VH-VL binders against q54lp2. Designs and how they scored, part 1

Scores and structures below are computed, not measured.

Target 1, 130 residues: q54lp2
Amino acid sequence: MKIIKKDKEEIITNFEVLQLLKHKRRIEEQVLLNEFVNNVIRYLETTPASKQTIESVKECKKSVTKLADTSGCKILTGEMLQILNIAPSSEVEVHLVIEDCEDRIDAKEVLKEIKNSLGEEAVIRDEDNL
Structure headers, positions and changes below count from the first letter of each chain, unless a header shows other numbers; Kabat numbers aren't used for antibody chains.
F, E and O stand for the ipSAE by ESMFold2-Fast, ESMFold2 and OpenDDE, each averaged over both directions (binder to target, target to binder). V2 = 0.75 x the mean of E and O + 0.25 x the DockQ between their complexes.
[cut] stands for letters that were removed.

## First folded at step 9 (VH-VL)

Design G1
Fold by OpenDDE, look of step 10:
Structure G1 (fold): chain C 130 residues (1-130), chain A 123 residues (1-123), chain B 107 residues (1-107)
Amino acid sequence: as target 1 above (130 residues)
Amino acid sequence: QITLKESGPTLVKPKQTLTLTCTFSGFSLSTSGVGVGWIRQPPGKALEWLAVIYWNDDKRYSPSLKSRLTITKDTSKNQVVLTMTNMDPVDTATYYCAHRTYDFWSGYHFDYWGQGTLVTVSS
Amino acid sequence: EIVLTQSPGTLSLSPGERATLSCRASQSVTDSYLAWYQQKPGQAPRLLIYGASSRATGIPDRFSGSGSGTDFTLTISRLEPEDFAVYYCQQYNSYLTFGGGTKVEIK
């Protein structure tokens, strides 16, 4: 495992976790660990993480942050993480992810930014792969 | 093994649209995390990234050239197509397509390249 | 957009010498998303280093990458005749950009 030096704090998304695990070398001597990793990969592949890219994630963070700034509010790290991991597909879901959304930011606009950055397909969960 | 090959016109007139096709083998653009990008290089000059398309049809373009670029894929044919409008002599360059991979610790990089195709824009 | 400045523009050395190539970013490149490529005349670029310090498959150990933040270095410990080429650094912190390149030529 390589140590990454970051100049600033950064959230780690399910996308990044998924990519890390998929590229991690299997250890033959650790069967249970491999199985665990496989199970986690399988799960994450059913989530929006499987349809994300590093660009889409970064764009989403940027666009939503910009929107928030324009609205005079701050998106919390945890909220941003949820936005990326859950990829809300409705205003209701946005309200579930952003606390007191109605008082802070326009959920419709947030949803629009999410769809524009992550893509329409990326916000749809692949429940059929469960 | 992974191979990529660029094809298309080698001569384009000013203001015309360039269409290049990247045909590849050894990988599928349906595989999660996989991308194909285009990079150009004017003669004797540095490399310039143009665009990338991913397995999930996510597309990214160079900010400076975005208005002129369109990238698409045909997964079934293992092809990626780049179109560039309003070509100018300044766009004369060798155009490369390349396979893009992801590493959690290092991000995205181009690990396999086509040999490139020289496109000349002239009257 | 992050601008990568490579220096020197040209590096004249003899076989067996140590080559040190610099790549400076206009702003910090987070997560060390920095790669190095080698390009010989008439050929496509070849990936040398990714993640600032990881050698690509098949790359000799005389090539090494280091650095973080805004300053990165490619080192060739002992130049071989086949190492005389142009080297490009590349970042993908935001949008992908390449440096202007450093030409390593024989003295």
Scores: ipSAE 0.023, ipTM 0.659, lowest interface PAE 5.3, mean pLDDT 88
Fold by ESMFold2, look of step 10:
Structure G1 (fold): chain C 130 residues (1-130), chain A 123 residues (1-123), chain B 107 residues (1-107)
Amino acid sequence: as target 1 above (130 residues)
Amino acid sequence: QITLKESGPTLVKPKQTLTLTCTFSGFSLSTSGVGVGWIRQPPGKALEWLAVIYWNDDKRYSPSLKSRLTITKDTSKNQVVLTMTNMDPVDTATYYCAHRTYDFWSGYHFDYWGQGTLVTVSS
Amino acid sequence: EIVLTQSPGTLSLSPGERATLSCRASQSVTDSYLAWYQQKPGQAPRLLIYGASSRATGIPDRFSGSGSGTDFTLTISRLEPEDFAVYYCQQYNSYLTFGGGTKVEIK
């Protein structure tokens, strides 16, 4: 998802979108917009975003980046975004998120860092999260 | 309107455990992205952050005091509880609880504070 | 472990003057996760600025914040009698720490 801030675009996580929408001021007469926002919130509540905090997201980013650095590689910005949005719960899912993962980084170690920082929620593993 | 109020003993003996309760209204700690934190201020000195607890029970503690602090919540009673063990006269301070909210661009910040409660630790 | 050093410790000014308060961090405060609070005697702190430069709801526009990295500034363009207080900066990039405060007092 892209957000314009002072006429620049940036990619933000589902956690950031959920926080923005939950704190958005509502105008009661905008019934259709309010319903759309509610529908987006309902969807995001089923994703890992609903179980995240600024601290857990920061810890995940730090841990995975450190692991990549010690492995002599760099995790792409888009790959980190997908790690946070999807919260991979298996090595297969890690391989889907990190391009050419087997050539770059140990998926078992990445999964360990993800679980240690974000945790593992059974609700987060449903089809909506992948 | 958002309000918070600290309650608990105002006098504690050294080595005892302090338990403070923050009772709040005007928001729910079940709301995604919301937290309640504790900050203290010794008389005439600067503010010191102690702990924060979030809606999803995520908790963070000041590293220097982590071994002495426990923060918990009771969402049904709109309460957050701070426990601090092994009190010492240097822990004499005004203790505040504060509402922590999320802003997309700037992250979390403390926008509403309780009035504070002075806790004195003396023999 | 980010230490915030505020200067000056005390700023003696008259109403109507411009106040400039400095907050310097021991390490870079990335993404400008820095807030400013005002505290009057016997009262709880009041949030003024968050994100280094965003004014909190209800804060008059004579308060402004700026800076990035390790150097941050709170400016009060024209001091009002109610602005004489202690001001604290606070970073929330790596855990949470407060500065030592700057007292703005009447000359």
Scores: ipSAE 0.005, ipTM 0.549, lowest interface PAE 11.6, mean pLDDT 83

